# Ledger of designs, part 1: VHH binders against q9vxt7

No score or structure here was measured in a lab: all are predicted.

Target 1, 187 residues: q9vxt7
Amino acid sequence: MPRPVLLIHGGAGDISDSRIAGKFAGIKQALRSAWGLLSPDNGSGGGSALDAVEAAVRSMELDENFNAGYGSCLNTSGQVELEASLMEGRDLRAGCITLLRDVMHPITVARRLMEKQRHTFLGGAAAQELALATGSERLQPGALVTEGARLTLKEFEDQVAQGKDPFFARTELTDDKPVPKTDPSGE
Unless a header shows other numbers, all headers, positions and changes below count from the first letter of the chain; antibody chains aren't numbered by Kabat.
F, E and O are the ipSAE of ESMFold2-Fast, ESMFold2 and OpenDDE, as the mean of both directions, binder to target and target to binder. V2 is 0.75 times the mean of E and O plus 0.25 times the DockQ between their complexes.
[cut] marks letters that were taken out.

## First folded at step 1 (VHH)

Design b28
Fold by OpenDDE, look of step 7:
Structure b28 (fold): chain B 187 residues (1-187), chain A 123 residues (1-123)
Amino acid sequence: as target 1 above (187 residues)
Amino acid sequence: AVQLQASGGGFVQPGGSLRLSCAASGFTFSNYAMGWFRQAPGKEREFVSAISWSGDSTYYADSVKGRFTISRDNSKNTVYLQMNSLRAEDTATYYCAAVTGYSLYDLSQYDYWGQGTQVTVSS
């Protein structure tokens, strides 16, 4: 069997030098998590490509360096609204989640949607129902909000208030952050 | 009630063939990927093969690749495992299982399990 290839991208934008180390470490952790499942030499197979991708994204969702879950950008109401999408190339299946709240791993919800084969795109209350019905834990309100995200929103608001073009507003922290936290949901 | 009924096991000589079947009921079969696992005495249960809900994707353990073929008929709620060129090391109890998400290779992710069918390869 050909050796699998895993590619991860940690986001694009005006990333300061101080943030590079954190993002790089986060990518490495995501890669390790995913690669462990691919494990081409274990004979039994520890996981599929989908499993590996999901694992990688789950890792990133725990790391505020990627604002993909914990530490996500806030809406204008100061809330985290999560998005995730997943596609399987072989069967051309896809699952997309939007406006999900208070769930640690929206990628898993997207995976579940994809596997159900009923809808490709689900948002808001419906996405929430799917998440909970399929085993996701509801986090405490605001659990995914970080101080960095709050400050970012504040900066955005100030910029708008000053009449500046918000197009170039920051969506991530300026400073490097530590390694991802453990998953409180136990998933 | 959910049921997975496996059949087709038996005794064969090395190089022989068997075809396992697993009939499913009590759940929406077409929404699940189906898998086969096996467990030999004194060994852990191991992944053998899996097939996507549509049947378009199939997966095999390295040890059975090229010899085993998994297929399914959603109209009959049945998954099959054609086992060719059987070897002594293929001797095990084979289990059918169903899963809707996560890993096809990780037995802990499967939602439903059937009773085992014994396959014995011996001269």
Scores: ipSAE 0.000, ipTM 0.212, lowest interface PAE 13.5, mean pLDDT 87
Fold by ESMFold2, look of step 7:
Structure b28 (fold): chain B 187 residues (1-187), chain A 123 residues (1-123)
Amino acid sequence: as target 1 above (187 residues)
Amino acid sequence: AVQLQASGGGFVQPGGSLRLSCAASGFTFSNYAMGWFRQAPGKEREFVSAISWSGDSTYYADSVKGRFTISRDNSKNTVYLQMNSLRAEDTATYYCAAVTGYSLYDLSQYDYWGQGTQVTVSS
């Protein structure tokens, strides 16, 4: 009888030392929110793997330490555009959502699409209609934008203006903040 | 309790017009797309028209395009069907329905159904 396994990957990219603790804590929180759905010995009767995966990703979508939902990278117009996908192994059903805006949990919209089994992939206006029709909250424009995401976009734009290669631009800000200079003598 | 109350049906001569209304309660109307379907005696229920939650997108069966117009008023929780240039083949019971999904033309996807209103087009 195999034991349940849950694995979470928090994303790729250059991660400064000051960011590691936040991402690690976020991964642990996502594991904790999902594991109870898989662990019948710990007070729940269990849950499907779909329930656990959705719960883990919803935890990361609320966590600004990840490029998902709240705190996502911005497009060149300074807006959050959301994507999510979900697939199950038993029947190989899938749901894929792109160009979704102002919804906190795109992973739940992807699951709703998969469960309807009419289409595998929706984007833009069709994805928006699905999200709202299935009970997703309509957030105010800009609710998912963070200061960190705005500063990251500004750094990208500055590097493009200087003729630098934007493929190596940092996808998130370091938490290191320089101490303001307070001495006019300025050594 | 969810209610979809359709009204505005009746008897009309060919070439005439009717306006159907469907008043909704018991759910968040502004998050639902709305559809009109019809069922003639001895036939299966068929798609007539649908409108997205915002009203920005409208859809029509080929048989009614150019003659029927769907609209909605989210402040009154009501969807409408203006039917012009009515023909004998438009005779049916007309049902409004609400969708929690993305396919507006597939009757199997609709979550809530009204009781229907009879439209009869006869000389």
Scores: ipSAE 0.000, ipTM 0.142, lowest interface PAE 15.3, mean pLDDT 79

## First folded at step 2 (VHH)

Design c02
Fold by OpenDDE, look of step 7:
Structure c02 (fold): chain B 187 residues (1-187), chain A 127 residues (1-127)
Amino acid sequence: as target 1 above (187 residues)
Amino acid sequence: EVQLVESGGGLVQPGGSLRLSCAASGFTFSDYAMSWVRQAPGKGLEWIGRIYSGGSTSYNPSLKSLVTISRDNSKNTLYLQMNSLRAEDTATYYCAKDIATAESTGNKVEARAYDYWGQGTTVTVSS
């Protein structure tokens, strides 16, 4: 039996050097979470490809080093509107969620939608209803908003105010915390 | 042991060109992005640019027109071509090994992005 392959991408864009270490750590954690389900070598790898992918994304949704859940980019109203999509290649099934709010794991909601096979795409209130009806916890309003995300939005607004092209606005800010030159951590 | 050794620095007149080299050893050079950074006297570190393992490059927008970064993986060497040098380009130039090959377009040097540094080579631009 061929060995499974797991590929993960942690995002692209104007990413500062200060965020690189955190992103790699987060990617590794996501891979470990997923591989634990897939690995045929450890005897506990009884999960499906879908389980593994979901686990990886769930890990990333919790990690502020990404903008997939906690720490997501904000809309112009300062709110987190979550998106997630999942597809199974074998049967070409898909589930897509948009404008979901105050839910920790939109990827799980997307999977639930995919598995129901009633709709391929749900947004807003419909997505919210599905999430809650299927066991997702409603978080406190603003629970997914981070200071970094807030500052990112502010930077965007400032750039717009200055007449700069908002198309090139950053989605992640630099961590300006002083870092010693001798610190090689973050591999 | 990882080693990065810069060379090619020296005195150059304004408007001149200079090519710096960085010899790398102790790791699989071709697997990692590499960056050039500089530090002018009395100033902080400034990011010049990065070249990824595959050869694609990213530059500080303020320096993009004046610099070209390249690499020869067969020689484990990183290069920095600088043209139209100015007095303000006087600095110690460092090559740095990126932690991996992750994208970064920032022009601010963050120590956490790199796990190894060279000792630097000094460039002085003066008439």
Scores: ipSAE 0.000, ipTM 0.250, lowest interface PAE 12.1, mean pLDDT 85
Fold by ESMFold2, look of step 4:
Structure c02 (fold): chain B 187 residues (1-187), chain A 127 residues (1-127)
Amino acid sequence: as target 1 above (187 residues)
Amino acid sequence: EVQLVESGGGLVQPGGSLRLSCAASGFTFSDYAMSWVRQAPGKGLEWIGRIYSGGSTSYNPSLKSLVTISRDNSKNTLYLQMNSLRAEDTATYYCAKDIATAESTGNKVEARAYDYWGQGTTVTVSS
């Protein structure tokens, strides 16, 4: 008999102490959104399992406590760059998108790519065109940016300004020397 | 009937190594990605890593230095090699049949679905 399990992970790499409770509550909400969609009768096609994992990730993309969608980390230009992927475990189909902007649910765009079965991977303008053509709304610039994400970028910029001194702490290798050929370990 | 049976657990000293096995039956093992997952006492499930049908792997970054996942499709067997074990690696280790994965903003937010998993094998790391 199938014994369905749903494992949800929200990333601990940049959790402040003040946000741990919000992430835990957000994981519980993602689980509630997804759990009822698992079906023991949907096997290798993966439809209900795909629905469940998509729903869980959509819940976290809407939740500013996670680094996905709303409240994502900013690039050095202060913009949210979105990426997502969706995969079947049978190694049959996948959809991967990157460099998507101003769309609330990048995971759903990845699902739409997988369903079209023309490409496994799209990025940039092509991913943007797919998102809009398949019903995603283009959000206004900045709609996904939160104060928390701005503060995190500011902290990064402060650390870079503080920890960078190239004159006396670095050595450089040059390409005018032959590239060494090293034996791989035979042990 | 799908069955996944883990073995190879036991008591290990800190710094030691173990190799866990998972015997699979009741499905076409070579068609599916497989995962290892663990649960420390009193804690939630922690994904260790995934191996695809062709042998490519993806790991939990916090565990990558400790673990290697491999598979032998001719024996329907999944393996987990663990090295340099620490007391915090004490857990029940499960193999799981992987049926769907969703990730957003690279591996920072994810959901994984499994339809079958084993009874687990217990690893205890203590002096």
Scores: ipSAE 0.530, ipTM 0.740, lowest interface PAE 1.4, mean pLDDT 79
Fold by ESMFold2, look of step 7:
Structure c02 (fold): chain B 187 residues (1-187), chain A 127 residues (1-127)
Amino acid sequence: as target 1 above (187 residues)
Amino acid sequence: EVQLVESGGGLVQPGGSLRLSCAASGFTFSDYAMSWVRQAPGKGLEWIGRIYSGGSTSYNPSLKSLVTISRDNSKNTLYLQMNSLRAEDTATYYCAKDIATAESTGNKVEARAYDYWGQGTTVTVSS
C-alpha cells in the first residue's frame, strides 16, 4: 500500500447498543472531515498528514458520542479535564497538552504547541494561556459537560456511598477494560 | 522508492509462535516510528502496536500479552514476535510507516496516518 491510509479509533470501554450507532456515525463524520485533506494532494508530507489526523480528532471532540472534548468523563469535582497529543512519525516533533479546561479543541492546542514553540509538554495554567493566546475560545464553565457525563459521575458516587468498589461504575469512568496507551512525548 | 517487505508468515498450529520481519528501504528507517497492523479475513484493520525510533513501544491493549515488537536499526528491519497463537490470529500482517498520530480524550480517541504499507504476510493458525 504505497498511498496514505487513515485509521480512526473511538475510545475504549463498554460499547452499549445505544452508543454503537452514534459512534459509527461519528467515525464516518471524522473520516469525511479528514479525507479531503489526503485525497486531492496525497502528498504524504508531515503537514498534510498532521492536518488529516487533527481534523479527524477535532470532529470527535465536537461529538458527544466520544469521550473527547464535549462529553468527556468528569473529574471528582464534576469538571472536564482535557488532554491531547499530536506527533509526527519521524519523532522529531510532538505536542502534549494536559489539565486543559474550557477549550473546545485540545488537539489543536497540542498542534500549536508542537508548531509554534519548542516545548513538548504543557499543562495547567500555562496550557490554558497558550490556548487563549493562539486563538482558542474560552468557553463558559460547564460548556463541555453533558448530562450523560453527570449521570456517570453520579453512578460512581452512589457506588462509593454504598461502600461498593468504584471499579464497577460505567465504562466512561477510569475503570474500563484497558484503554489505548498514550504515546510518549518528545521523541 | 519506499519499500516495506513483510516475511515470516505461514501455517502454524494453535499455541505456536512466529516471528515476522519487515525489511525497509528507501527512507531513513532509524528516524521513523513503525507500526504493525493486521486484517483478519472478512474484518477491518486492527492496529497491533508501534515502536518508536528509540525502541519504546505502545501496544493495542487487547494484544499486549501476545506480541512483542522490536527493531534493528542497523539492518533496517522491524520484527513482530507472536506467541500462543490462536485461530483468531489468522490474518494478513502489514508493516506500516507511521507519519502522524493524534489522540484526544478523557477516555481516548485517536487517528493514525501511514504513508506506506507493505504487501503483507499471511499467517494461518490451524490444526
Scores: ipSAE 0.403, ipTM 0.676, lowest interface PAE 2.4, mean pLDDT 76
Fold by OpenDDE, look of step 2:
Structure c02 (fold): chain B 187 residues (1-187), chain A 127 residues (1-127)
Amino acid sequence: as target 1 above (187 residues)
Amino acid sequence: EVQLVESGGGLVQPGGSLRLSCAASGFTFSDYAMSWVRQAPGKGLEWIGRIYSGGSTSYNPSLKSLVTISRDNSKNTLYLQMNSLRAEDTATYYCAKDIATAESTGNKVEARAYDYWGQGTTVTVSS
């Protein structure tokens, strides 16, 4: 059997230099999480591609270096509205969740939809009901909101107030720290 | 283990030229963009330029006319050619591994874009 291939993309937004290291580390963690399930060499057993993909995304959903899950971009009301989608190519299945709130792992909910429900796409209250009914924990309101996300929204609001084109607003901000000579956080 | 080792630094007269080298090991050199960064005495880090995996380059506009970055992926070596050196070019020169691949690196220029640095090689421009 050929070795599996795992590819993870960490986003395509306006990423500041200060965020690169964190994202890279996050991607590596996601890869490690997924590869542990997927790799035949790890001896951990036969995780499926779906398991690996879910694991990777779950890892990313926990990492504020990404703007999904914990650290998601906020809507104009300062709230996290979560989205996730999962597709399986063998049987051409898909599950998609939108406007989910206060759930740690939307990707898991998307998988549940794909595997156990008749719908391909659920949003809002229906998605919420599915999430909770299938075992997701409802987090405290605002639990997924990070300081970075708040600052991002604030900047957006300020820019709008100044009459700037919101189309070019950044979607992820962080406080810049002094630049060290070395950063071993990558590999 | 990732290793970056700069060489080629030394004393040079104003108007002179110098070619620095950076020997890389411990990673797939050809997959990553590489950058040169320098630090003059008492000053902060200054980005010199970047070369992508495919060989395309991006330079600090203030230094573009004076520097050329190249790479030999077969030798895992990064180069910095500097011409018309000035006193203000006196600095420790570092090669740095970009965290991202060529496609994802873009125009990132801050030192935080790098996950590994060499020990540096010192260039002194003096008459």
Scores: ipSAE 0.000, ipTM 0.251, lowest interface PAE 12.8, mean pLDDT 86

## First folded at step 4 (VHH)

Design d01
Fold by ESMFold2, look of step 10:
Order: sequence, then C-alpha cells, then structure tokens
Structure d01 (fold): chain B 187 residues (1-187), chain A 125 residues (1-125)
Amino acid sequence: as target 1 above (187 residues)
Amino acid sequence: EVQLVESGGGLVQPGGSLRLSCAASGFTFSDYAMSWVRQAPGKGLEWIGRIYSGGSTSYNPSLKSLVTISRDNSKNTLYLQMNSLRAEDTATYYCAKDIAVARSGSVTAIAYDYWGQGTTVTVSS
C-alpha cells in the first residue's frame, strides 16, 4: 500500500555536540514546514511532492546550521556560491542552477527554471538574471556568510600552507624502476 | 499497482558482506530515481542513497564507504551491496520510489509515494 514519505538529509559531518543539536532541530523544523504540504489538512490548499521538498530545503537554506543558503561553504575568495537542483521522480523535468550569488533560496530559483524556462541547467549571470526577474531579492554581499563558514575556509587555507593540497595530488616518483624498452626498431 | 519487494536479508557475521535486491513492478522502472532507506530497531529512518534513471548515484556521506547502489533496468531490479558490516548496520532495509528530489548545497529532501515491506539484516557474532 502507498505511504507518502518525506526524507530529509542535512549533510552531517564531524560536528560539536551543540552543532549536532542545532542540525537535528533544523531537520525537525524543515520536516514540520514541509509535512503540511503532503498532508490533506494543510492550511488553505493542497501541496505537491515538489512543493514539499522545496519547502523543506527552503527551511534549511534559512538555517545557518546547514551548508545551504545562509551559512554555505565559501570559495577561496571568501564568497558564497550557490548551487541547487529540483527534479520530478520521472526524469522528464528538472531545474539545475549553479554559481548563483546573494539569493536566500536557490532551490526556489531551480524550481522557477524547471517550471518557466526551456533550459534544464543555468549558471552564473544567467541564473542571477532569472532569480531577480522571477522575484528573488538580491541580498547585500556577505549576507549569507557566517563565522562558521569563515573558520572552515581558514582550516582549508591552513592545510594548503602545510603542503596538504586537497585539489592536486603530489606525485612521489620513484626512478629506480627501469624504463620499458618496447621499441623494436632503433634504426 | 506499484509494487516494491525487497529480499536478500538475513543473519550476517561482523565484517561480512550482503547484497539486497528490490524487485519493482507496476511502473516504468527505468524512468525513475530509486532510493534505499533503512531503519534500525527503535530508530528513525536513515537514507542510504539514491540512483538516478541514468545510473548516477548519490549517497549519505556517513554510509558511502560501506554501500554501493546499482540497478538493472532489464530486470526492473534495484540492488544494495553492503560490505564490512557492523552491528550498527542491523536494520530493516527498504527500497523506495522517488517522486520529487530537491537539493541545495549539501542538503537534500526526497519525497516517495511507494516503498516496500522491507528486508531485515541482522549483524551479530
């Protein structure tokens, strides 16, 4: 028998006890905000599965305990770059955005792309234009940056300064092995 | 009617491996993303991972080193390979049909309309 279920994943990791509690509270809040859209007893209207997953993600984008929207990880220039996607379970419709800035709810921009545009994927200036043209507010630079995100960037910078380069593996060559001689004709 | 039937559970020693199967019918299986979800005794649901219709996968970061999801669209079957099993992996394992997926940064929300009765895995000495 069908049982509608909403499952939420908040991107767990190594976290202090206080941050663990904040993430669990945030997941519960996201579930509460979305459950009414799956339930027939929601306020003034019925929702859809798309409405429910969007609402859950919007709740987490507003919550600094998650790496989404407010409190996102920073790039190496100390800025938030946003990525979001929304898809029907049938792979017929999807909206994907990347390299978006200074918008509180990138998931809603992805929804608007899926519903209102012919493109499946949009990034950078084009994604920014879509966001603003369809009603998203342009936040002030830095509005999505948190102290936690700055500390995470500092830890990454410290690893680089110690010679631990997470972007490029350093190849340690051993040159005591002979080079294969497979060329059958020298002249 | 949509049906999802899990199988392959049972008793396994710690460190062992197990492959679970999910037989799907009543819908065009190859069109849909599918998920594995588990529930340990007395605990809530825990998402394991998702496989898209094209075969790409996304995993719960806490579990990704332990599991591999695959699908065989010609057999309408979803698989979960589990290795190096521990007592903590004792749970009922469900497959589920995704009807909406939203992701932003590192967070994900998934809605399902159908899921199976589950298959039980017990890991003990």
Scores: ipSAE 0.520, ipTM 0.728, lowest interface PAE 1.0, mean pLDDT 78
Fold by OpenDDE, look of step 4:
Structure d01 (fold): chain B 187 residues (1-187), chain A 125 residues (1-125)
Amino acid sequence: as target 1 above (187 residues)
Amino acid sequence: EVQLVESGGGLVQPGGSLRLSCAASGFTFSDYAMSWVRQAPGKGLEWIGRIYSGGSTSYNPSLKSLVTISRDNSKNTLYLQMNSLRAEDTATYYCAKDIAVARSGSVTAIAYDYWGQGTTVTVSS
């Protein structure tokens, strides 16, 4: 049996030097999370490629070094609207979620959609309903909003206020920001 | 450089107990909340619990009766005490640094910026 190959990409953007270490650490964690499921050496035989991919993304959804879940970019209302997609090559299946709110792991919801095989793409209220109906917990409003994301939005707003072209708004911030003593979102 | 190093994993019989440790360095340990997360074979990540800088804790309701999280700030060490272990507790256990400087509160989400390499716990007769 050929050895599986796992590739993880942590996103692209204007990544500052101060964030590089964190991103590498996060990618490594995602790899560890996934590889344990793929590796035949673990003897558990219980992991599929799908499981591994989901595990990797779940890891990244929890890591502010990425913007896949916690720390997602905000809409103009300061809210996180989550997206995730999952594809399986073997059976050519796919599940896509958009405009999901206050759920920790949109990738899992996407997988559930894929496995349901009724729709390929689900958004908004319908995605929310699927998430909750299939076991996802509703988080407190704003639970996925990070200070970094707020700052990014603020920068965008400031840029607009100055009459500058906001087309090149940042999605990646530096880690030199002050760490709040408390998480206003209850994180 | 932030480092988290878990230890204490191994083979344990059902009904047994185990204490995991996480040695932290590269940041002011005492200022941050810390969490434990695990991944069972073939399963996704599961949040175990969190301990705030002030020592207060929050747990996954499904695991609350079986686990205790503590910390020793003087040693920059996080602990996970597990009792009455079951086969389903077999997993790799990770410590994670919470993103926020939090002294108290309730957990509504898990959010981290650094992870350990993990330590494996196998519960088997």
Scores: ipSAE 0.006, ipTM 0.188, lowest interface PAE 11.7, mean pLDDT 85

## First folded at step 6 (VHH)

Design p01
Fold by OpenDDE, look of step 8:
Structure p01 (fold): chain B 187 residues (1-187), chain A 124 residues (1-124)
Amino acid sequence: as target 1 above (187 residues)
Amino acid sequence: EVQLVESGGGLVQPGGSLRLSCAASGFTFSDYAMSWVRQAPGKGLEWIGRIYSGGSTSYNPSLKSLVTISRDNSKNTLYLQMNSLRAEDTATYYCAKIAVARSGSVTAIAYDYWGQGTTVTVSS
């Protein structure tokens, strides 16, 4: 059996130097989580590609270094609206979730939708219902909101209030601390 | 000193079109969003729309189909194109510079400078 290939992308955009290290660490953690399922050498091996992908994204959804799950960008009302999508290539199935709230792992909800093979895209109340009905825990309101996300929204609001063009507003905060621009671990 | 000077107003027939201009000076025009506001005789101020520094626009939903706001930052000029004018569009039209307004933790948009206005009369 051919060895699987796993590729993870941690996002693009105007990422400040101060956040680079955290993002690399987060990506590596996601990779480790996913690879553990694929590796035949691990007792927990035998997972599918789908399991591995879900595991990777679940890891990232817990890491505020990414703008998904915990630490998501806020809407204009200061709320987290979660999105996730999952596809599998063998049977060309897909599951998409949007406007989900107060759930830890939107990617899992997306997978559940995909596996139902009834709908490919659910949002809002329907997505919420699916999440809860299929075993997701309802978090306390605002549980996924980070201080960084609040500050980002505030900067956006200030920019708009000043009459500046918000079209290219940053979604990442800057830190003036000098840090390496590459992965310092070399891994 | 900040100055805003509107021009282009006048008498127009119903169904006609008109383009208003606002010449700005005394500040870095390209850094600020601008708005058009109008006041009909005996009525309050009505917001028409806004254009951000990069050219993105927002409009009053009631007027969106009838107006287009644009700007030329190289000329420090704001424009309001109006089409299919009606009698109810008779008003004094003002351009306004947007500034920050804060009250406690709330940030809102306010206007710190206004032009003298240009009058548009739609009549047969």
Scores: ipSAE 0.000, ipTM 0.220, lowest interface PAE 15.1, mean pLDDT 86
Fold by ESMFold2, look of step 8:
Structure p01 (fold): chain B 187 residues (1-187), chain A 124 residues (1-124)
Amino acid sequence: as target 1 above (187 residues)
Amino acid sequence: EVQLVESGGGLVQPGGSLRLSCAASGFTFSDYAMSWVRQAPGKGLEWIGRIYSGGSTSYNPSLKSLVTISRDNSKNTLYLQMNSLRAEDTATYYCAKIAVARSGSVTAIAYDYWGQGTTVTVSS
């Protein structure tokens, strides 16, 4: 019999062998976080695909192994800029945010935008105001930055200085560059 | 109660054509994007395509020339037209509702309502 299906994609890029286990464990945790929210085959609509995909993405936003939330790639100023989007199959139920900062779960801000239905797309100061007005905590600046992300930015800058094509630069550190441990901030 | 009921499967010869239907109830069908997926025996799920509420479509590039998805919102019915069928197209075919979330580089997709399926067998 057909059952609910949940698919997770952890991101693109050249992944070092030492990071594969962390991404695999993170995908498994995201699946565990989301699976119980889906309905059975012939359910009455008691589950929600929307709740499941949000929960899976929130799990990955807390996990420094993914380019989402905590541990995101840095812009050239060394800062995390967040983007997220959410769609339920109804055409009018979508929300997209960009250029958000210092919020642990940008996917939940995207959901809040979708539910308010005033705009489909917000960025920058408007997205920031929505996040705070709807209950997101303002994190301290730098709380989403990991040392691994700083080292990845440095590797990118070194390759540019050496004349290499940055589109082939690894988005994660190689085995020979340690990834400093940083704790996630609370949310 | 949300229900999706696929029909129109059966035995067909290679090179033949077949039209599958998906009858929807328990939700406002005309508001939703819908997908077709299939599963060949012993294989994983393969996405065929999606049709949005306004009728625009998006297809799996490997199947694009072989399939056409349409909908009739007045009948709450989704259709899959398949042509030039091959033995490889033997599968159970399902229609589904979908949700998508993206953050940074990560994506999650869920299909939380899909029907019992209709089986297509392509053989000489």
Scores: ipSAE 0.391, ipTM 0.718, lowest interface PAE 1.8, mean pLDDT 78

